VH-VL binders against o27280. Designs and how they scored, part 131

Target 1, 266 residues: o27280
Amino acid sequence: MDSMNVPEVLEIKRIVEESESVKTFIFSWDFRREVRPGQFVMVWDFRDEKPMSVSLIDPVRSEIGISIRRVGEFTDRVHGLSEGDLLGIRGPYGRGFELMGRDILLVGGGIGMAPLAALADEATARGMRVDALVAARTADELLFLDRLEAAGVNISTCTDDGSCGFKGFAHERLLTLEENHDMAAVCGPEPMMFQVMRILDERDVPAQLSLERYMKCAVGICGQCCLDDTGFRVCAEGPVFWSQELSRVREFGRYRRDPAGRRVPW

## First folded at step 6 (VH-VL)

Design A49 (framework fv_libevitug)
Fold by ESMFold2-Fast, scan of step 6:
Structure A49 (fold): chain C 266 residues (1-266), chain A 123 residues (1-123), chain B 110 residues (1-110)
Amino acid sequence: as target 1 above (266 residues)
Amino acid sequence: QVQLQQSGPGLVKPSQTLSLTCAISGDSVSSDRAAWNWIRQSPSRGLEWLGRTYYTSKWYNDYAVSVKSRITINPDTSKNQFSLQLNSVTPEDTAVYYCAREYPGDYYGMDVWGQGTLVTVSS
Amino acid sequence: QSVLTQPPSASGTPGQRVTISCSGSSSNIGSYYVYWYQQLPGTAPKLLIYGNDQRPSGVPDRFSGSKSGTSASLAITGLQAEDEADYYCQSYDSSLSGYVFGGGTKLTVL
């Protein structure tokens, strides 16, 4: 009942350990219900509800996957679950990625590769050429490399410490890559996305960026989903935005919100 | 490769039961990924989905609300076919009836259709 | 009335682009995938588009689907005489707990 906005209690069919801190939880899904890369679901452990990006969309197996990084009490509880356990899922919500043209660049940082992995599957199935720049602090935190390789994606890696691929940040690696693309999709920490967006704008590559931090309002009504100077609501108008939209937001890449909703420097 | 062949009477009297059969070749009626549908088409109502049957660990049926009280869709694994039974027919049930496969799963739509059977309900 | 609304007719000349709309609501197209079927005279419907915008094997790339909000469209580029047919959209409707079809569009190639 997606239109009724009620959580459906689903059994965890399979759990994939992506890294020491990331797991993908796989559920059977009714593929009469639309789900698009870039959308999120609300995951309910019967105590708290949190937004999570859809990272696998597999209509052949009738499965969706949700990748969750262990960062606090809720995610610690969910990571403690086993196959056969139950979670509440409602959604999907938000604006997904749009695909255009013949070739696409994906730029993902950390868990930001989760929605981009689903997008890579769709782009590849549509016959697009897919190049992915996968960035993390260390080699152990690079996600979905085997899945991207299996899909035929052309992969570049980048780690802050140089433990895999280019030593440095995603935007520094991007500066050494001059290949033109018809579009790009970017997901990761906002400072990374801001720097990447600037380079893509300079190169006239239209980019879509996913804003994870404002996905808490599933029905389009809440202050935490608003952007300071535009009035955009991530739950209603995002989480995926075109770079042209984000270039008008003074907050993007410069400020974040603390738990009380106060603006703090990144 | 996969073919659906329909059979059944083309003329049924009001208040009687309409019975049609769809024989499957090139696939199994108990295939875990397939669902087996009945759809009808009339000039006044267009295309109408009637229901489906499918197998996972057991057999399931879904039926359109408009016919749910009168309809039964049954698989027959020994003959590799499925049937439609529609009770208490009226002239409004006059239509071309189609069987169709959904495969694999619900995402891919109705990929193979039977030839259609014109059923006339008249006295 | 049909739950999904299509124009009853559409027309074009060979080589042109033609679009056929399909309008629904949040209980169907707004939440569920859209499918398109082509029906030539005297034949069963044939699946043309699934999953909003995907083509089955054997369907020419002249046919494309799209979806925005509660509406979907079928586009035919490079229109050919053999494209003259009836076209139907289909989705699932949660309030009816079943599949629903549009009323159909008769496409005439002039």
Scores: ipSAE 0.557, ipTM 0.801, lowest interface PAE 2.3, mean pLDDT 88

Design A5 (framework fv_libevitug)
Fold by ESMFold2-Fast, scan of step 6:
Formats: structure tokens, sequence, C-alpha cells
Structure A5 (fold): chain C 266 residues (1-266), chain A 123 residues (1-123), chain B 110 residues (1-110)
């Protein structure tokens, strides 16, 4: 636990440009510190610290990857870095995905494909059959297609604008896909995830959903996130939850909290 | 196939209590992802949301400000239904009353509606 | 008037595009999701659009929603005779602590 809580200053070994707005930063990693798909790390640029999902776990090359979308001042600064530059990393934190069965479905929206790409690698390495539904607003925002293809994943795509694959939303595409999977893993915008969860529940497919909500601190000495009614703490209990757990959470996909702590619609 | 079936009197006298029931099939009134709404529609006021009831860890009710002092929405888990009680009715309460489900949650809107019940408030 | 403002009527011919507007304020549309409902004569309203621009299963892709600032729009492309109906927008209003509907738009297919 102690080694996971101490920031380690790591050299950026390689940068992969996934899209105009997304980069994967790759670091050498000592796998004596266990890391699982679905977990996150705190990334420190020596000014601010933000949680980022682990998107690559490669024990053979002794590498870990962290995919970051450019959405604000912190991520813009990190995107300006080059190979050889330094970042502070602490973790991993949180509950990761659990693999079960032989055939699995991944449903990812936008940057939500990042933790699912790491899961796909592990599942295929275990000899599982992996179907991935990759969703985005436009073709340019579809992520990890080449990496998933190289891993032997059976890929379906959809875009809101129809620029690649099915024209429509993830849940609409899901209705046209095979119904028989042993489990599913879902990551993306909460409204998308809740709609997908509903369909998977109707199909009796157990699902794990990743809530990549912003948290000030993963260790609990700083701020924390709570879900309505259940009292879940995302950094301690999540970010990965089974669909049975989330079906009881009134806030999931419906509300966020304003500065006064009140529930407001998205 | 979730269906909502409404029942209740079509005529209510001024100052009395309007009482309507919405029976649910294909879903549970205590479904943790659903909220159960009452909406009314009149030519003069259009569509008006009246309130909702829903279960998570306990039962919650939300009511429109315009009716909050007169309205009660109650679930009945044993009969799998929910009801509307509107006190001290006036002719302005004359409307078609609908029950409706929000599922899964209010982001997704009111996806299933009852058939509607015309209620006339007249002496 | 209703809290959300819609034109009382709209019309089009088969195959054409029709747009129905819904105008609000920062206390409703400007801060919250917009929903659209279709009501055929003698029937209950049917959910047509949720979350500003999402379609429920079974709603044709001819129907689309959009939101900009404090206003929203429903667009119907390839207009068909069966689209003749009343259309209502809905949002949440902060000051009223509840859902609010537009006054409705009667769409006539000529």
Amino acid sequence: as target 1 above (266 residues)
Amino acid sequence: QVQLQQSGPGLVKPSQTLSLTCAISGDSVSSDSAAWNWIRQSPSRGLEWLGRTYYTSKWYNDYAVSVKSRITINPDTSKNQFSLQLNSVTPEDTAVYYCAREYPGDYYGMDVWGQGTLVTVSS
Amino acid sequence: QSVLTQPPSASGTPGQRVTISCSGSSSNIGSYYVYWYQQLPGTAPKLLIYGNDQRPSGVPDRFSGSKSGTSASLAITGLQAEDEADYYCQSYDRSLSGYVFGGGTKLTVL
C-alpha cells in the first residue's frame, strides 16, 4: 500500500498519438506492484495531480500506459510533454475489472475505451473471445481500433454522425448485436453506460461498469466521491461496479452535484 | 412489455378529493431505477407535471409547487400500483390525467404512459 | 403562458423537413436536459427524444433533437402523413423544482 501511495517520478518512454485529442504515455513499470485493468493512477505534473485510467499493462515489456484526453489546463500541459520528460505517478488505485466466462463484451464510449483496451489485452491473453463495441461522436474520435484488431478482438463501431460503422448511439447498436456473452464491461459517459446496462440486464448478461469520476485524492485524506443512497466511495469501492450495485443508485446516469452538494440533472 | 392501466372516477364535485390509481404490469413499483409520475393535460393549461414517487433506499416524493399543498402520491407494493390524491378540487382541475414511468431514471424521460383518465370537476 | 415556448402550429408536405422550436431560460433548458413527446389524436404522449438528442428504441432516425443555449429544436426529415400530431418539449425548471412542458405544437401534414 505504502509503495502505491508514494509518487514515483518516471520518464516518459514513448508517446502514442491515438487521435487529435488523445495520447497514451508509456512508462517503464516494476510489476512487483500489481496493476489490473480498470484501475487508475494519479498523474502529477509537479503542479497539479489528476486521476487517469491505466490503458496498457504489458509485463513482457515491463511497461504501463496511461491515455489522456486534452480537456483542460492540466491535460493541455501534459500533452505538451515529449519522450524523455518526467511525470509523477502514484498508484494503482481502485477496484479493477474481474474476468469470468469464455466470451465477453466490451462497450466503450470515447476515452472510456482506454481501460477497456487494457482489459481486452488480458482477456485475449487468457484465450477468451472478445467482442468490442466502440462508440464515438465521429470516426476521428474512435479509439484503439488498431490495437484491438491486433489483439484479435471482434470489433463493431458506431458513430452518432454515421462517419464510421453503424449510424447511431451505443445502445442502439447493441440491440443489433449478438445477445450471448458471459459478461460485459462498459466504460464511457454515464448516460450511455446506464442505457447499455439496461439492455444487458434484460439479456441476463452480468456487467461491470467503470465510473471514471473526478476525485481530488485517491487515498481518502483529500476529497472523495459518493454515490446516492448506497454511500459508495468511488476511490475506495470503485471505479468498477457490477450492474446489480449500480441499479440501486439513483444518481447513476441522472444527476451530478453542484457546488452546494445538491443533485442537479446532467 | 411494461403497461400502465389507470382507474378512478371520471366525475368529482368541487371541494372533494380526486383519487386515481395506476396499476403496473411488467415492472415493479419498487423498481430501484424507475420513477412513477402523474401528469395532467387540459386545453387551458396544456401538459402539467404533478409529481412522482420512487424507491431507492426508501420512498421519495417530488411534487410540483403549484399543487404541493393538495397532492399526495402513494405507492402500494403489495398491489404493484401507485395512486394520486388531489384535495379540494376546483373546475380548474378538470383534465385528462396520465400516469407515466421514467426509466432508467429521469435522464431517459417518460418512456411508458397509461391510457389517460378524463376527470371532470363539476357541480 | 407556459414556461417553455413553442409555436402553436407548424405544417409541411410529405418528404419535407420541419423544425419545431422550444425556447426557455437559464433556469430550465439552459441548465437541464430537453425531452420531446409525440401525441397522436386520442392517445397518450409517446417519448420521441430524451437527453437533448437521443432516440428511444423504435423511434425512426428521421426524428432528431438539438439544444443551443436556452433553446431546443425537434427536426423531422422525410415528413410522413403519420407524423401529423401534437409535439411537446419538456425540461426541468430550477425555480419551480419540477418538470415543465412547452405549450405544444400542432403539426399538420398537408
Scores: ipSAE 0.000, ipTM 0.393, lowest interface PAE 18.8, mean pLDDT 82

Design A50 (framework fv_libevitug)
Fold by ESMFold2-Fast, scan of step 6:
Structure A50 (fold): chain C 266 residues (1-266), chain A 123 residues (1-123), chain B 110 residues (1-110)
Amino acid sequence: as target 1 above (266 residues)
Amino acid sequence: QVQLQQSGPGLVKPSQTLSLTCAISGDSVSSDDAAWNWIRQSPSRGLEWLGRTYYTSKWYNDYAVSVKSRITINPDTSKNQFSLQLNSVTPEDTAVYYCAREYPGDYYGMDVWGQGTLVTVSS
Amino acid sequence: QSVLTQPPSASGTPGQRVTISCSGSSSNIGSYYVYWYQQLPGTAPKLLIYGNDQRPSGVPDRFSGSKSGTSASLAITGLQAEDEADYYCQSYDSSLSGYVFGGGTKLTVL
């Protein structure tokens, strides 16, 4: 337990440029320590610490990867690092995805494909049939298509602007896809996840949704990660929730919280 | 097909050094995705992991705290084997000693084991 | 005593389902993968389960593993006479900086 709360200083072994705004940072990992798709780590640049989902779990090469989108001062600094540079990693934290059945659907929006890419690797290694719906604003922002194809995943794409695949939103594309899946896993913007969840609920497909709130605290030590009606601490109870859990939460899909904890519309 | 073959003495006197070797066939002791372990088994203490050696750019050793002051595990790349030296033995070191491979990497567990060597420490 | 706790014995009849528990703490099973080994009389242990719930090639699908919190279980369905053996769980312990084993469970097929 103590080891999970102390940052380990790791060398950046390799950097993969996923897009103009996203990089995957790869580290050697001690696979005696459990790490599951859907978990996250705290990344420390020796000044600030931010939560990042684990996007690669490779026990054969003894490597983990974390994919980081450039959106602010911290991520700008991390994107400026090179192979051989050091970062602090603490964790993993949170509830991971649970795999069930034989046929699964993954629905990812933007950087939300990061934890789903790790899940796709696990599912295909277990002999499951994997369908992935990969959504983004534009073709240049679609992530992990080559990796998913190499893993044997059946890929559908959609972009808001129609620059690749279906023109429209993820939930609109989902309505045109096959209904027969034993489970689904969903990660992306909360309004997208809400619409996708509603369709999957109508199809009686159990879904797991990865919901990671804006955080200012270490895992499990503060209440700002709580959901309104349930009192769930996202960092301790999540970030992965079953669709039945989220269907009871008033705020899911309707509003988010700013850094001060105030409700703001999406 | 990978095989581990153990050799060493079956009887050691108290205060002496126990020395065992594990010969590897079908894999290399310097394989960068394998780790080479020593484990012992006794009725009083059960299964005990003693330590391991492995190569990733350079050689590393990990040792169990309970034996760390007395134990050395050494690879021999030219003979494709690794050894266990345990100093200052007592009757409590009486056990069946096994060598075992972790492969590939730590996640997959100990997939191949040697036949075991019964070591009795008595005067 | 062993760091991980297993029942010393278990029994079943052919065709039955048997489960063997393995209990630890946050410094081992709560944070690290669990492995299971089968040991037939006079032989070295054989890997049955790695990564909490994965089977190596050649292990029958009658064997399965699971983990919840600080505890793990090995399940054997369709129990057969040749399953009579000792079973050991293993994890890593951060407080000891090393691998740790359960005390073993002697499974008798009646």
Scores: ipSAE 0.089, ipTM 0.662, lowest interface PAE 6.3, mean pLDDT 86

Design A51 (framework fv_libevitug)
Fold by ESMFold2-Fast, scan of step 6:
Structure A51 (fold): chain C 266 residues (1-266), chain A 123 residues (1-123), chain B 110 residues (1-110)
Amino acid sequence: as target 1 above (266 residues)
Amino acid sequence: QVQLQQSGPGLVKPSQTLSLTCAISGDSVSSNSAAWNWIRQSPSRGLEWLGRTYYTSKWYNDYAVSVKSRITINPDTSKNQFSLQLNSVTPEDTAVYYCAREYPGDYYGMDVWGQGTLVTVSS
Amino acid sequence: QSVLTQPPSASGTPGQRVTISCSGSSSNIGSYYVYWYQQLPGTAPKLLIYGNDQRPSGVPDRFSGSKSGTSASLAITGLQAEDEADYYCQSYDSSLSGYVFGGGTKLTVL
């Protein structure tokens, strides 16, 4: 009887602490329903709904995982839950990543590694060579290194403070990596993604970028998750876009919206 | 490695109960990652899924709406098999009946099938 | 009538490409994975494609699946005489709370 637009109340089967600020909530999932890396679900705590990327897709165990960073009131409440507690899950929504070629570069910043961890699992299962550049402010904010290693991914790290790997930003580390790939997938803070996209464009590497935008709608009808100039609705036409599509968006990498909807620079 | 072997009568009279068994080798009927299905095939209806049984922490059954009132699918862990019982049969239940495994979980489809049993419902 | 619609027949000559369609709705193919089965005369169906586009071990790469919206397709490239068989699509239907099959396509290799 269920559909992707009907909230389903699911029991939290397992919680994995990824860092001091990030947890992955694991649920049993009906894998007759299609779910792809890069898609998101609406998580409902019986007060508010928020979009969260799917970070684990495990059809062998019939499990999905949703990784959530503690950043405000909603996420604080969800982080207070325990195994056996209930959450509403609606979806999946959005366009997932497309895979092409023999090798892929993943570039993730902070929680942006969540959808890329699911993609790494799929790319590896398809026999692709996977290289990951994992970026964070500090070593304790690097996410999914153990999962990526277990999947056979070749990992490079960078931290702003130099506490692990290369000292600097993701795009600075990428400039020191001279390998080329058939494609790339990028997810993280928008300024990071913009700089990474520019380097990949110069190298003629097609890239898909995942945009996490503030929204309180599941079907893209409210317009508040819309990109300027292009009219793309993140939950209907994204969240994954090819780099050639984003190069035409004036606000990508330059401006964000505050809670009142005003443009503010990054 | 995994094989499914079907057995049961090929002729059933109208109003009687159709009963088939599917013996499993190379896997356990109580395997947590497997579901055990019955499907039938007739010229008039094509392939028709009837139902399945599977074990997680307890046994579950799913049945097709079209047969739900007449069907029972039961596992037998001691014999490592599962059965189909279909009550009050009519000539429209004449079909080749197959058992099949879904493994691992729902995503991977029905990877192993039994040989099929032709069941004719007539006097 | 079948819930999923397939053409009743398809044909091709050795070495050519053949495509078999499977059409559904939002309650099945639009939200759920598609599977394909090959049935040789006198045998049980054999899984060819799972998860829309994945091949089980032992299935040649000349068989491929795809899905767009509420429709799916099975493509066979480099057609061989041994491919002459019936082909069935399968999905799940939320309105029926059960698995559903297409009516089948008889593929003739000319």
Scores: ipSAE 0.563, ipTM 0.804, lowest interface PAE 2.1, mean pLDDT 88

Design A52 (framework fv_libevitug)
Fold by ESMFold2-Fast, scan of step 6:
Structure A52 (fold): chain C 266 residues (1-266), chain A 123 residues (1-123), chain B 110 residues (1-110)
Amino acid sequence: as target 1 above (266 residues)
Amino acid sequence: QVQLQQSGPGLVKPSQTLSLTCAISGDSVSSYSAAWNWIRQSPSRGLEWLGRTYYTSKWYNDYAVSVKSRITINPDTSKNQFSLQLNSVTPEDTAVYYCAREYPGDYYGMDVWGQGTLVTVSS
Amino acid sequence: QSVLTQPPSASGTPGQRVTISCSGSSSNIGSYYVYWYQQLPGTAPKLLIYGNDQRPSGVPDRFSGSKSGTSASLAITGLQAEDEADYYCQSYDSSLSGYVFGGGTKLTVL
């Protein structure tokens, strides 16, 4: 057994308040261990363990960041922690993003900007031109704008209510943006990702999409996280998938599973 | 821009202490983003990492298991240098010794190396 | 014996693609980043690749790294006479709690 499968107890070095509902928890990290944008870690609060995407990869400071939205009991407890408190971290796990070409597009919705912020850092460090479309319901829910700007990213925003940038949804904003990209990376709610994928497919832009809801399956659970039609396994092959394979999955963007496991339209 | 300059004796007698110094210009030994390494190279063992020192909130040292009972790596912030001390040397410690910087963190590898010092352990 | 296994030699002609392998185990390459260094005769090693596949500024794009499982590869496309050198891979090993190097590959340009 290697150390990757055993939680390390790490001290919270710094907490960044990204919004009223999102915090980034920063830890020292041994960068001799691989971590790439799009991968996740298991966060253990000594009561429960949940998968969280890595949102900051900073080898200069030897730090990783994990951005957590307050959405349930576990995340509420973690949000109550302070600098100096301890959390267990296992990983990283899953397939990360692959960078290709010179010009890339990032499309993120809400907390889906977290793994894309880490990807933006790597892409800009490689000398790539990065355009980011950052989407949220309101201006207060747009994440990582200052960090993206500091990295030299070309930022477009949209909000459902029009409080910042384009008034409307990510896919509507995307139709008004330039079409010249070598690849795209997309992360956010599945209906958003589905509509964005369709536009990128029409433009012949290869896209990678992160299906974060099934990340826990990648941690030793085999064969249970399976997508419709193709037998595609999020736990075995994800959480990041190419758009060409997702376009063959009838469930993606059209159906979800309710708590009973039934197929229900989005 | 950054340069590492090594100094120390090229000949050490068996059972004595091997002592080398690496002087840093263009960076600080206490730079948060840097780690300072000693590596040696011999025909019989090839490249062999010996250890490193680095500063975050305090000074840390990592040492290779093969030498950890005999090795000390010390930073000197006033002189902007770091040293290698290897005790109880044997002829098997004969090698070219290099200092090297990991920058801007260990993910990025050893980006700047000293010129190397041939140390012969012989009576 | 080195902890990471490299072929002791490789050769090619100008313009050719050459690949140098580096084999390890789950305690090193399988879990940790791989680095590559170029060493010209009489000089210190020079960092060529870090983080499995990243190039430092100033390293030509004809050098590339890759990693799969417990093995890594350095590829040189458009081989040039000045590429004649020794090449070393490096990773971290958790069982040794330290960095480990391959035995080196002497690349000859024919």
Scores: ipSAE 0.006, ipTM 0.501, lowest interface PAE 11.1, mean pLDDT 85

Design A53 (framework fv_libevitug)
Fold by ESMFold2-Fast, scan of step 6:
Structure A53 (fold): chain C 266 residues (1-266), chain A 123 residues (1-123), chain B 110 residues (1-110)
Amino acid sequence: as target 1 above (266 residues)
Amino acid sequence: QVQLQQSGPGLVKPSQTLSLTCAISGDSVSSDSAAWNWIRQSPSRGLEWLGRTYYTSKWYNDYAVSVKSRITINPDTSKNQFSLQLNSVTPEDTAVYYCAREYPGDYYGMDVWGQGTLVTVSS
Amino acid sequence: QSVLTQPPSASGTPGQRVTISCSGSSSNIGSWYVYWYQQLPGTAPKLLIYGNDQRPSGVPDRFSGSKSGTSASLAITGLQAEDEADYYCQSYDSSLSGYVFGGGTKLTVL
């Protein structure tokens, strides 16, 4: 018997509005129960259950945070909740990020900065030098800049439209960064992660990438989690994967699967 | 900087109540993020956590199931200390008793310990 | 017996690496953080590692922790005579609703 398999009904202690479309929901957490950056929890609104990455791990305040972007009916309902309302939380699940070396590069796109913000906190607490490349379509979609700055992270930004920082995509900005890192962690849209992975591979920087679509596979509820082009599933240890594993997957960054399981281009 | 100083009798008769006190200096017993623990150590049972007390908006206690029916851990904000009372003691309660702080929060473990008090339960 | 299993003894010579294991189950180490404490003779335990692998300020970087599945380990590199002590692992156990400790490992520096 494992208590993490049963949802615990928790009160929303605080809500932080990160942007027009993103909120962080903060709960008291028993930190005797292990939670690591890169792991996710199942969030249950008493109708549906969805996987959400842990975006804040704050043992001093005994709090975890879950950052949720408004993209559909479940997230719309959750965004309508207030402090004091209840949600079911179970987990954590999945393989979290592994830290190695003395310096780390974080590359986050949009909501993908959420699990990386938690990782930044851990890496800085460990005494690592942390550089973060925060990417979004527009300045309004850049997330966690104040939190990263408060943690002592060295921040670079880029936006597709040039409204903040470098004008261009994350991988284009990365090409202008000359600093070597012992490792990298990457989270964001798959096409972004694919391009970033290729550059890091060419620089011999080992990278871990977090793939949202594989979170449900760690809980055993997703049939779309196929890393092998032949259709065999090898994603039980997700959502975090080493770049060496993902570089062999022909679909990574090129195709996704729709709800019917069909291949569609990004 | 933070110190825990234990006091209490080293000999207790069977069936009586064991009472120990842990005085805190350099921190407040009602400090946010701190929890105040009692642990004992004996040759037969090793290290054994007994329980803790802590303050958020109100006081809470957690107790180990093995002693829950006999144990009370009480904070005293006026004296900046917390106590252990263990009722109906038997020779099996003979141990070195430690108080310890968890800070900050649950994640960081027990960072400061008292000196320990040897308690012998015998007639 | 203790809920978490440690070898009762370990030994090494100065400058070598020593590893101390701590084995549990899914209700403790498999789901909860692991802590390590050092106890010198006649003294209270001292926190050495928290959160599986983190060091408090003042703990030398010779000490490191790791966790895999339901087991954890404490590694001491560059072993020194002053490292001779008892070492205890700790976790939380959800089936017992409380903290649990290992039986302790007596480390002898030869």
Scores: ipSAE 0.007, ipTM 0.557, lowest interface PAE 9.7, mean pLDDT 86

Design A54 (framework fv_libevitug)
Fold by ESMFold2-Fast, scan of step 6:
Structure A54 (fold): chain C 266 residues (1-266), chain A 123 residues (1-123), chain B 110 residues (1-110)
Amino acid sequence: as target 1 above (266 residues)
Amino acid sequence: QVQLQQSGPGLVKPSQTLSLTCAISGDSVSSDSAAWNWIRQSPSRGLEWLGRTYYTSKWYNDYAVSVKSRITINPDTSKNQFSLQLNSVTPEDTAVYYCAREYPGDYYGMDVWGQGTLVTVSS
Amino acid sequence: QSVLTQPPSASGTPGQRVTISCSGSSSNIGSDYVYWYQQLPGTAPKLLIYGNDQRPSGVPDRFSGSKSGTSASLAITGLQAEDEADYYCQSYDSSLSGYVFGGGTKLTVL
């Protein structure tokens, strides 16, 4: 009955090489199944199924895009595919970003720019003024700069090694930016997101943060898809959370888990 | 070494407010790795978690649904303590009340407990 | 009634293995960590196990925890007279948005 919970086998229409480690896979999409920035889909290669954030939402061309970083066996296999090959797609799932106000700040780290690129498209289409702080370890890992520029986004960059823009971390760059925004959206490594959230909280800027790491359990049906302090499941209640929700989660940005499930400091 | 020392009246009249304090030594009430809990124990209800207070970027409170309308847990950073206020008490609130620390996070459980305070609600 | 179910009593003789069960549901033990506390008469509870199966510093390795599905167990090997106490399990319940405890098990060393 619910087409969202049945995988549809789709042909890879186009592949965009975003970097040496990131590709965007583009599919024709029937927009009677609404997709919003911040939502994810389950990608099935006929062996394994993994959650992936939607990075492109284009109703005019009837396309969605899914950006995938090569980090393991599943993603390595998917990166080996070509235009014309088939993948199963189920979804969308999760709570997407909400837009409010007139000015929005996007803060993205690495692959975290993927869902934020989709959000930038929606925000600019709504007439919002969009500032993006794009962070990565090195210049060649900065993602979607050309796409953001084409959309009219005001871009600041930072790299850990100083190879492009500000030398340092996203939160260090954010401290040098004085602008207040009506809202912010943040996606990247948890320590980065935690530091950024604290700065935005101090400035009374409401922020939404996307926690991609917990999407692995799919749709909240797995017991480990919980934020321990609140019982929130990223798949069921996320992956997008308001900063007010996440500031309650004592684990967020402070602790990770080792293979035995023990909390260890970042 | 962390210690929790409880104080407050052992007898409260029905309909009045029960007020207890938990003084902390060896840690800070605003330590960002700690949460500060109140638990009670009675023969009829066993162990019952009441709530907690903790600091991240700001102070938060979590309260058990059974007492949420009557309970307040407040930190006092100047005295390094936290308190429990429970309004409109009834004889069913008669229990031994404990304060306890969760540290360094929820995963690790309640590692240090106060000595307990018997509170009798009786006319 | 307690949200988590424990047997009200358990017994053993010195040197034996004793197991205490704790049963819950998908909203608590099935989705969150289990903790165990030991309470000697007239004292506050003492943390014995956290994170399903981890021991705090100072807890003998005779004590171990395990969890399967919606149930958990505390095992005590080489039972000693000093182990005579009440034992309580705890978990977090997502439906109640709070911690829940078992009813307690009185362990008697015969």
Scores: ipSAE 0.005, ipTM 0.460, lowest interface PAE 10.9, mean pLDDT 85

